VHH binders against Mechanosensory abnormality protein 6 (mec-6). Designs and how they scored, part 37

Target 1, 343 residues: Mechanosensory abnormality protein 6 (mec-6), of Caenorhabditis elegans (o01811)
Amino acid sequence: DLNKRVYNHTPGPCRVLTDNYKGTAGMTYVESQKRVYITLGYGRAHDLKTKTGIAFYKTNRTDGRSQQEMYDLIEMTINWNGYEYKKEFIPTGIDSYSSSNGRVLLYVINAHPNHQCIHFFQIVESSKLNHRKAICDPSFSSLQDIAVVGPDRLFVTNMAAFGRGWAQILEFSLQTGQGAVYYYDGSKLSTAASSLIAPTGIGYDAKRRILYVGSMIRESIFAYKVAKDTTLELLYEMMLLTSPIGVFVESKTGDIWIAAHPVIHESAWHYTHPENQNIHSPSQILRIRIQEEGNSWVTTEPYANDGATISASSSVVFTDEQMLIGSSFGRLLHCDLTHSYIT
Short names: E, the ipSAE of ESMFold2; O, the ipSAE of OpenDDE; V2, 0.75 times the mean of E and O plus 0.25 times the DockQ between their complexes.

## First folded at step 20 (VHH; framework vhh_nb_b201)

Design gd5 (from gb1 with T99P; at its last look DockQ between E and O 0.61; V2 from the best seeds 0.59)
Fold by OpenDDE, look of step 20:
Structure gd5 (fold): chain B 343 residues (1-343), chain A 120 residues (1-120)
Amino acid sequence: as target 1 above (343 residues)
Amino acid sequence: QVQLQESGGGLVQAGGSLRLSCAASGFTFSSYWMGWYRQAPGKEREFVATISGDSYTYYADSVKGRFTISRDNAKNTVYLQMNSLKPEDTAVYYCAREPYLSGTTGMDVWGQGTQVTVSS
C-alpha cells in the first residue's frame, strides 16, 4: 500500500536516550540486573561511520540516581581474549541467559558482511564483557535476531540469501522463501525451519514453550511449539498487516511486543540510503496479548511515529511501565507509559 | 530417569586436596551446563562452580584459584578438583544440572551430595 499513513501517538512522555551510534538495532532485558543491553552501531554494516559495541540502560528508578544518571547509557568494555576479527564486530540481534547464581551470558549476532557470526559473551564485571567464542557458518547470510532457550541453546533467524542491497530487495519482492531459523544446541548448528519468507524478529515464551517468529514480508508472526527435542511445530499465524522487525516477549505476562515497519517501501528506501538524514521510515510498536485458551489474542498499538522522532524501529523492550525503542540506523527512545494498555 | 551421583568426599587436613566426581545418567550430558554447590551446617546452599558442554567455566570468588571444575563428556562425569582446602570449605557438596527450554533459572536436577570435611 503506497498510500499507507502513520499517525503519531505516544503512550506517555518519550525522550531520546542517544543518537550517537548510527543504530541501536537490538535489545535484551536482564531481569536479575534490571538492565537493558543495547547493541550499537548497526549502521557500520551499511558503510556509516560509527562506533560499535554494547551498552546497557538501568531500568531501576529508585536507586538514588540523579535525573541525568537515570538516562545514561553505559558502554561495556569487551575483553576479546585474542579474537582475530574483533575489529569487524557489528552487533545487531542480542539475547541473554541469566543464572540464579548471578552469571549472565550475552549472545550477539554480528552483522558484518564478511563475518556473519554468533558471538558468546559473559559479563564478568559491572561493565565488562569477556568474549568466549564465535560461531560462524556459510549458511549465515543475513542473520537478524536471536532467541535463547537455555545456556548456549538458541534459535537465530536468517532473513534472506542476500545480505543487503538491491539483490536483497529483489529477493524480497519475489518472495522466494530463502529465509530460515537455525538452532544451536550447545555443540552443533541445525536447521529448525526453512523456506521462510524474510524471517526477522524472534522471541521465546519459556513458560508456554512457544517460539514467535516475525515475517517481514508476510506481515505476520508465526507461533511455533518447541518440542522437548527442540523441533518446531507451527501452531498458528498472527496476521499483523505491518512488517515485524523486532520481537520481545515479557517473561511475566507472556505479552508479545513488536517493533515494526508499517510502510515497507519507505523502509526499503531508508535502508538503501541510510546516510541521507532526510530519508526516514515510520516506526510502530504493537503489543499482543494471548488469551488463556491460546488461540485468540488482543492487539494494541501503544506507539507510532512517522519517522521524524524515530526512524525504522527495530527493537523494543517493556518493563516497569517503561518502553525502550531501538532503531536500525538512529535513535534510542525511552517512553514512560502513563496510559494503561492492559486488557 | 535423570540421575546425578556424587562421590569423592571425605576428611582432609587444611591445605590438602580432594577430587569430587559426579556421574550423570538419563540425559544428553554434553548438552548441559553442570555445576557444583555446597551447603555448610547452618548456612544456605551456595554456588561453587559451573562448566558448559564445551568446558567453559565460571567460579565463585571464594574458590577461584583453588578449585577447578572439569568434565568428561564421554564418561558423563563432571569433576571438582579442590586444592588448598580450608576449614571454611567444610560442607556437603552437590552436583546439579542447569535447565533449558523450561524458562527456569538456576539448576533443576540435584545429586544427593557428598560430605567434605576439612580439619584444622
Scores: ipSAE 0.493, ipTM 0.788, lowest interface PAE 1.2, mean pLDDT 91
Fold by ESMFold2, look of step 20:
Structure gd5 (fold): chain B 343 residues (1-343), chain A 120 residues (1-120)
Amino acid sequence: as target 1 above (343 residues)
Amino acid sequence: QVQLQESGGGLVQAGGSLRLSCAASGFTFSSYWMGWYRQAPGKEREFVATISGDSYTYYADSVKGRFTISRDNAKNTVYLQMNSLKPEDTAVYYCAREPYLSGTTGMDVWGQGTQVTVSS
């Protein structure tokens, strides 16, 4: 809508964790480590000059760090093990698997226009990543996000048949349904859902075995039951009336956090001109609490901004009464949740 | 029907070597991480090593540099080469398949175990 407006509010005090990268697009929470991992530099996929990489934020606020150190990001060192395309790495969607034996795996989408792949890493030595392998497939044209459902078992969203440019714009305008969810079963890649309209964020509720997939164009979250054989059964659609980009599911409650673009035409303009500081896209964070599966849920809006503070929110993590918000081309925000209406 | 069968255990003097094998059947072997665990008398099972379908390895600190896990996907077999054995390595060694899905673990597949005894 031409006259749609966003009313700014926050769930508590907020601060910028970093503004040094053109993009802080993806995040995952690793509970066993009390860390949020953040992918940095998505803007390079849109020809912006930026460093790329992966960093983490320590969520434990009682670990003896000073007030100044409390909000530091720590950058990861990547051991590529001779991988020949390491310079074509633009990390975005990210998720993790922690085992009881102490092994922590990271799975990262590479959004490089000429090298769209899923990269497999292990976290080692506190702040190092060992690259294991990459899965690259000709069907990967617009990979967006990833949800891990087991060790080396994951779903990824591919938003469109065309990765950028006029063809992608036409694809969205016609709503052709060229998006897909792909599944990797530990050895082979397959199509889990097809003919989807602009799938974006994806999140998994392991307790309920429900996979939530956002549709940017339908302004909805689709809920799929994940069967024992990992086939997907569509259960229902939650209409949001805003474009979901990132999805985070709380492991304990099953509450669904969504980073959304409430004004899609401003989002489209921002994506085509990411270098222009005067072109903003509003940022919105929703929290959905399921009351009765498929029939009732309560939606609240912990954060909204007209784009001046943070533009084009793309990811969200909530843990330990803290919320982090990532963006496609800009800042990483951290907020404390002190307002009771959010609970 | 998923089955894991260990072999290769025995008695060895300290400083010696043994090679354990685990034959797997009834599932798509290459899709799973496979691991070795051990249990000394009166103690809980502890992690030793695990290996992905594409042969990426992860080890417990106590065995790094001495033990090597490997797999042969054509034979559906996982191996544990144990060098520089110490008396504290004495335990029943179990082959295990890691769970397919997060949060759905219950009865997992374990082998019956093979005894490794390291004498001084």
Scores: ipSAE 0.674, ipTM 0.873, lowest interface PAE 1.6, mean pLDDT 87
ESMFold2 (binder alone), look of step 20: mean pLDDT 85; pTM 0.864

## First folded at step 21 (VHH; framework vhh_nb_b201)

Design ge1 (from gd2 with G53P; at its last read DockQ between E and O 0.91; V2 from the best seeds 0.87)
Fold by OpenDDE, fold request of step 22:
Structure ge1 (fold): chain B 343 residues (1-343), chain A 120 residues (1-120)
Amino acid sequence: as target 1 above (343 residues)
Amino acid sequence: QVQLQESGGGLVQAGGSLRLSCAASGFTFSSYWMGWYRQAPGKEREFVATISPDSYTYYADSVKGRFTISRDNAKNTVYLQMNSLKPEDTAVYYCAREGYLSGTTGMDVWGQGTQVTVSS
C-alpha cells in the first residue's frame, strides 16, 4: 500500500532516551533484574559510524533515582575473553535466560555482514558481561532475531538468502521463501522451520510453549507450538496488515507486542539510505491479546509515528506500565502508558 | 528413563577434599547445563555450581575458589571437586539438570543426593 498514512499517537508521555548510537535495534527484558537490555549500533552494519554494544535501562521507578537518572542508560562492559572478532560485533536481536540460581544469560545476534553469529554472554557483575562463545554458520545470511527457550536453547530467524542489496529486494519481491528459523539445542544447530517468507521478529511464550515468528513480507505473525522435542507445529497465522520487525511476548499475560513498519517501501528506502537524516520510516506498535481459547485475539495499536520521532521501529518491550521502542538506526523511545492501554 | 545418580560423598575433616560425581542417563547429556545443589539440615536447598554444555562455569559465592565443577560429556558425568572443606559445607549434595521450554525455568531433574559431612 503505497498510499498508507500513519497518524501519530502515543499511549502517554513519551521521551527519547538516546539518539547517540545509530541504532537501538534489539531489546530483552530481564524480570529478575528489572532491566531492559538494549543492543546498540546496528547502523554499523550499514556502514554508519557508531559505537556498538549493549546497554540496559532500569525499569524500577521506586529505587530512589532522580527524574533525570530514571531514564539513564548504562552501557555494559564486555569481557571478550580473547575473542578474536570482537571488533566485528554489531548486535541486533537479543534475548535472555534467567536461571533460578540467579544466573542471567544474554544471547545476541551479530548483524555484521561478514560475521553473522550468535553470541553467548553471561552477566557477571552489575554492568559487566563475559563473552562465552559465538556460533557461526554459513547459513546465517540474514539473522534477525532470537528467542530463548532455555539455557543455550535458542530459536533464531534468518530472513533471507541474501543479506542486503538488490538481490535481497528481488528475493523479497519474488517471495521465494528463503527464510528460516534455526534451532540451537546447546550443542547443535538445526533447521526448525524453512521456506519462510522474510521471517523477522521472534518471541516465545513459555507458558503456552508458543513461538511467534513475524513475517515482514506477509505482514503476519506465525504461531508455532513448540513440542517437547522442540519441533515446531504451525498453529495459525495472524494477519497484521503491517510488517512486523520485532516481537515481544509479555510473560505475565502472554500478550504479544510487535514493533512494525507500517509502510514497507519507506522502510526499505530508509534501510538503503540510512546515512540520510531526512529519510525516515513510520513506526508502529501493536499489542495482540490472545483469548483464552488460544485461537482468537484482539489487536490494538498503542503507538504510531510517521517517523519524525522514531523511525523504523525494530523492537518493543512492555513492563511496569512502560513501553520502550527501539529502532534500527536511531532513537530509543520511552513511553508511559495510561491505564486505558493496560487492560 | 532420565536419571541422575550422585556418588563420592562421605566424611572428611575440615580442610580436606572430596570429589563428587553425578552419572547421567536417559538424555543427551552434552546439551544440558548441569548443576550441583546442597541442603544442610534445617536449611533450604541452595545453589552450589553449574556448568554449561561447553564447560562454562558459575559458582555460588560461598564456594567460589574452593569448589570446581567439571564435566565429561563422553561419560555423561558431572563432577564437583570440593577443596578446603568447612563444617559449613556439611549437607546432602544433589546433582541437577537444567531444563528448557517450561515457563518455570530451572532444574527439572534431580538425583537422590549424596551426604557430605565435614568434621571440625
Scores: ipSAE 0.898, ipTM 0.950, lowest interface PAE 0.5, mean pLDDT 94
Fold by ESMFold2, last read:
Structure ge1 (fold): chain B 343 residues (1-343), chain A 120 residues (1-120)
Amino acid sequence: as target 1 above (343 residues)
Amino acid sequence: QVQLQESGGGLVQAGGSLRLSCAASGFTFSSYWMGWYRQAPGKEREFVATISPDSYTYYADSVKGRFTISRDNAKNTVYLQMNSLKPEDTAVYYCAREGYLSGTTGMDVWGQGTQVTVSS
């Protein structure tokens, strides 16, 4: 809606964790480590000058750290193991797999315009990543996000046939279904869903075996049943009337958290002029609790901002009464939740 | 029918070596992480080593430098080369396949096990 206004509110006290990077686009929570991993520097994919990398935030507030350390980000050191294209790394979508044997794997989308890939890492030595391999399929034109369903088993969204420019704008204007969800089974990549309209965020509810896929243009979340053979069956569409960008599914409750852009034309303008401080894109966080799958759910809005504090929210993590919000080109926020909106 | 069958166990002197094999059938072996676990009498089963479809390895601290996990995707087989064996390595060794899609992480298929006994 052209007349939509965004009224600012927060779920509790918020603060900026960092403003030093042009983009804090993707996040994943690793419960076994009590860490949220954040991808840094997405703005480089849109020609902004910024450092890229991966950092983490420690969610355990009672581990003996001082006040000045409590909100620190710790940057990861990457051992690339001779990977030829390491300088073409612009990390964005991210997810993880944590094993009971202590092995923790990270899977990261490289959003570099000329090197769209999925990078496979293992977390080692507290703050190091060992690069294992990359998958760089010719079909990858606009990779957005990852949902991990097992070790080296993941679904990824590819938003459009064209990566940017007027061709992509025309593609979205016509609402042609050129987006896809791909599945990697540990050895081979395949198409899990095709003819999708601008798929973005993706999240997996392992207890319900449901994959949630956002559609930026349709302003909806699509729910797919994941069969044992990993084929996807569309169950239903949750119309949000806001553009979902990031999806986070709580493992315990199945609640769905969504980072969304409520005013899509302002988002589009912001993405084409990310260097212009006068061009904002509102940021919104939704929380959806499923009461009856396919039939009823309750939606609340823990956070909304007109773009002045944070523009173009792209990811969200909720854990331990804390909420982190990442953004495509800007700052990373942390909020304490003083009460739940749907619990 | 998904099956994992271990072989190569036996009695070996401390400081010796032994090579375990695990033959897999009934599934697409090349798409799974495979692992070795062990269980001594009266103790809980413990992790030994795991290997990715593309042969990236991860080891328990107690066996690093002594044990080597490997795989041959053409033969649908995973191996555990155990060197510098110690009496505390005595256990039933299980081959396992790591699952996916479920709400629980960990191994979803286990072999029957093979006994390894290390004498002093």
Scores: ipSAE 0.823, ipTM 0.927, lowest interface PAE 0.7, mean pLDDT 89
ESMFold2, look of step 21: ipSAE 0.782; ipTM 0.914
ESMFold2 (binder alone), look of step 21: mean pLDDT 90; pTM 0.907
OpenDDE, look of step 21: ipSAE 0.824; ipTM 0.910
ESMFold2, fold request of step 22: ipSAE 0.795, 0.817, 0.796; ipTM 0.914, 0.926, 0.917
ESMFold2 (binder alone), fold request of step 22: mean pLDDT 90, 90, 89; pTM 0.907, 0.909, 0.902
OpenDDE, fold request of step 22: ipSAE 0.889, 0.890; ipTM 0.946, 0.946
ESMFold2, last read: ipSAE 0.816, 0.800; ipTM 0.924, 0.918
ESMFold2 (binder alone), last read: mean pLDDT 90, 90, 90; pTM 0.907, 0.909, 0.909
OpenDDE, last read: ipSAE 0.896, 0.893, 0.897; ipTM 0.949, 0.948, 0.950

Design ge2 (from gd1 with S99A; at its last read DockQ between E and O 0.90; V2 from the best seeds 0.85)
Fold by ESMFold2, fold request of step 22:
Structure ge2 (fold): chain B 343 residues (1-343), chain A 120 residues (1-120)
Amino acid sequence: as target 1 above (343 residues)
Amino acid sequence: QVQLQESGGGLVQAGGSLRLSCAASGFTFSSYWMGWYRQAPGKEREFVATISPDSYTYYADSVKGRFTISRDNAKNTVYLQMNSLKPEDTAVYYCAREAYLSGTTGMDVWGQGTQVTVSS
């Protein structure tokens, strides 16, 4: 819809955590550490000048930090252990796995045009990452997002792309349905779902054994039952009437948070002209509560912006009455949730 | 049926060495992180070491530098080489398999255990 309007609102007071990077595209919440890890610098994949890296935000507001420190990001130091292609690292999609023995693993999509890979890290000490390995399969053409279902076991979305710009990617996906979900079982990569139309965000609900996969063109979330052998069975489609980009599933409630682009053609123009500050993509955050699986759900909209404050929202995390919003080419936003009717 | 069977336990003098083995069957061994835990009399089971499908390792601080976890995917076997043993290492040692897909982020299969006794 060429005339969609986005009506700005927030769930409470918001502030910018950083605008020092061209892109804060992906986030994962590590509850055992009370940290949100953020990938930085996605804009480099679209020829913007920016540093890349990974940082974290500490969600515990009562840990004795001063007001000056409360909203700090702490950058991670990466020990690459001799990895040859470390300079070709543009982190974007990210997810994590915490073990009861204290081991915390991070899995990061590398969006570098010439090095589409999944990087495996362990979080060590307070602010260091040990690089373990990378998977750089020839089928990886446009990796979008990642959902972890166990240690070294993960689903990833790949949007088929041969690109010159975001607009061409959207048209290709609409015409052919060449997207896929891949599964890595700890040893081998396989195709879990194929012929998908513009797959984007992906999230896993371990209690329900459901994998949620966004479709940008269908403006929907598809729910798949994950069998014990990790095969996927399509259960149903949730029509959103907005293009999902990032998916976050609350582990405690199963509520589904979605970073979405409500005006898909403005999203396409923004991705093809990310340097032009007059070309915005509106940013929207949805929260979906399942009432009866497959039959009914309630959708609320904690955040919406016409793109002036934050453009092209790509990820969302909710925890401790706090919401963080990442964006493809821009700033990282933090909001307090003070309106009970949207929680 | 998924099974883990430990072997190699026994009595050893302080400062000595022992090598535990864990034979796995009934599942795709090469796709799982495998681990060792131990339980001393009257104490809770505690983490010792874990190893990824491609042999990345993680250790408890109490054993780091003295114990080495390893695996042989062709033989479906995980090992624990224990050097410089102390009386405090006396425990039943359990092999375990890390879960996936479930809401549990711990171990879903345990072996029967093998006794390790370190004498002064």
Scores: ipSAE 0.837, ipTM 0.936, lowest interface PAE 0.7, mean pLDDT 89
Fold by OpenDDE, last read:
Structure ge2 (fold): chain B 343 residues (1-343), chain A 120 residues (1-120)
Amino acid sequence: as target 1 above (343 residues)
Amino acid sequence: QVQLQESGGGLVQAGGSLRLSCAASGFTFSSYWMGWYRQAPGKEREFVATISPDSYTYYADSVKGRFTISRDNAKNTVYLQMNSLKPEDTAVYYCAREAYLSGTTGMDVWGQGTQVTVSS
C-alpha cells in the first residue's frame, strides 16, 4: 500500500535513550537481572561509521538511582578471548538464557556481510562479557534474529538466499520462499523450517513451547509448536497487515510484541540510503494477546511513529510498565505505559 | 532410559584430591550442558560447576581455583577434579543435565549422587 499513512501516537511519555550508535537493532530482557540488553551499531553492516557492541538498560525503578541515571545505558566490555574476527562483529538479533545457577548467556546474530555468524557470550561480571565461540555456516546468508530454547539451543532466522542488493529485492518480489529457520542443538545445525518467505523476528514462549516467526513480506507471524524432539509444527498464521521485524514474547502473559515497518517501501528506501539523515521510515509496535483457546487473538497498537522520532523500529521489549523500542539505524526509545493506555 | 551415574566419591583428608566421574546414557550427551551439584547434611543443594558441550566452564565461587569440571563426549562422561579439599566440601555430589525447551531453567536429570567426605 503506497498510500499507507502512519499516525503518531504513544502509550505514555516517551524519551530517546540514545542516538549515538547508528542502530539499536536487537534487544533481549533478562528477568533475573532486570536488564535489557541492546545490540549496537547495526549501521556498520550498511557502511555507516559507528562503534558496535552490546549495552544494557536497567529496568528497576527503585534501585536508588536519580531520575537522570534511570535512563542510562551501560556498555558491556567484551573479552574476545583471542577471537580473530572480533572487528567484524556487527550485532543485531540477540536473546538470552538464564540458568537457575545464576549463569546468564547471550546469543547474538552477527550481521556482517562476510561474517554471518551466531556468537556465544557469557556474562562474567556486571558489565563484562566473555566470548565463547562463533558458529558460522555457508547457509547463513541473511541471518536476522535468534530465539533461545535452552542453553546453546537456538532457533535462528535466515531471511533470504541473497544477503542484499538487487538479487534480494528480486527474491522478495518473486516470493520464492528461500528463507529458513535453522536450529542449533548445542553441537550441530539443522533446518527446522524451510521455504519461508522472508522470515525476520523470532520469539519463543517457553511455557507453551510455541515459536513465533515473523514474515516481513507476508506481513504475518507464524506460530509453531516446538515438539520435544525440537521439530516444528505449524499451528497457525496471524496476519498483521504490517511487516514484522522484531518479536518479543512476554514470559508472564505470553503476549507477543512486534516491532514492525508499516510502510515497507519507505523502509526499503531507508535501508538502501541509511547514510542520508533526511530519509526515514515509519515505526510501529503491536501487541498480540493470544486467547486461552490458542486460535484467536487480539491485536493492539501501543505505538506508531512516522519516523521523525524513531525510524524503522526493529526490536521491542516490554516489562514492568516500560517499553523499549530499538531501530535499525538509529534511536533507542523508552516509553512508560500502563494497561489502560494500550491502544 | 536416560540415566546419570556418579562414581569416585570417598573419604579424603583435608588438602587432598578426589576425582568424580559421571557416566551418562540414554541421550545425546554431547549436546547438553552438564553440571555438578552438592548437598551437605542439613543444607540445601548447591551449584558447584557446569560445562558446555564445547567445554566452556562455569564455577561457584566457593570452588573456583580448586575444582575443575571437564568432559569426554566420546565416553559420555563428565568429571569433577577436586583439589585442595576442605571439610566444608563434605557432601553428596550429584551430576545433572541441564534442561531445554521447558519453562524452567533447571536440571531435568539427576544422578543418585556420590558421597565425598573430607576429614580434618
Scores: ipSAE 0.899, ipTM 0.951, lowest interface PAE 0.5, mean pLDDT 94
ESMFold2, look of step 21: ipSAE 0.807; ipTM 0.924
ESMFold2 (binder alone), look of step 21: mean pLDDT 88; pTM 0.892
OpenDDE, look of step 21: ipSAE 0.892; ipTM 0.948
ESMFold2, fold request of step 22: ipSAE 0.797, 0.691; ipTM 0.920, 0.879
ESMFold2 (binder alone), fold request of step 22: mean pLDDT 88, 88, 88; pTM 0.890, 0.890, 0.889
OpenDDE, fold request of step 22: ipSAE 0.896, 0.890, 0.880; ipTM 0.950, 0.947, 0.941
ESMFold2, last read: ipSAE 0.778, 0.689, 0.685; ipTM 0.908, 0.879, 0.868
ESMFold2 (binder alone), last read: mean pLDDT 88, 88, 87; pTM 0.891, 0.889, 0.888
OpenDDE, last read: ipSAE 0.897, 0.888; ipTM 0.950, 0.946

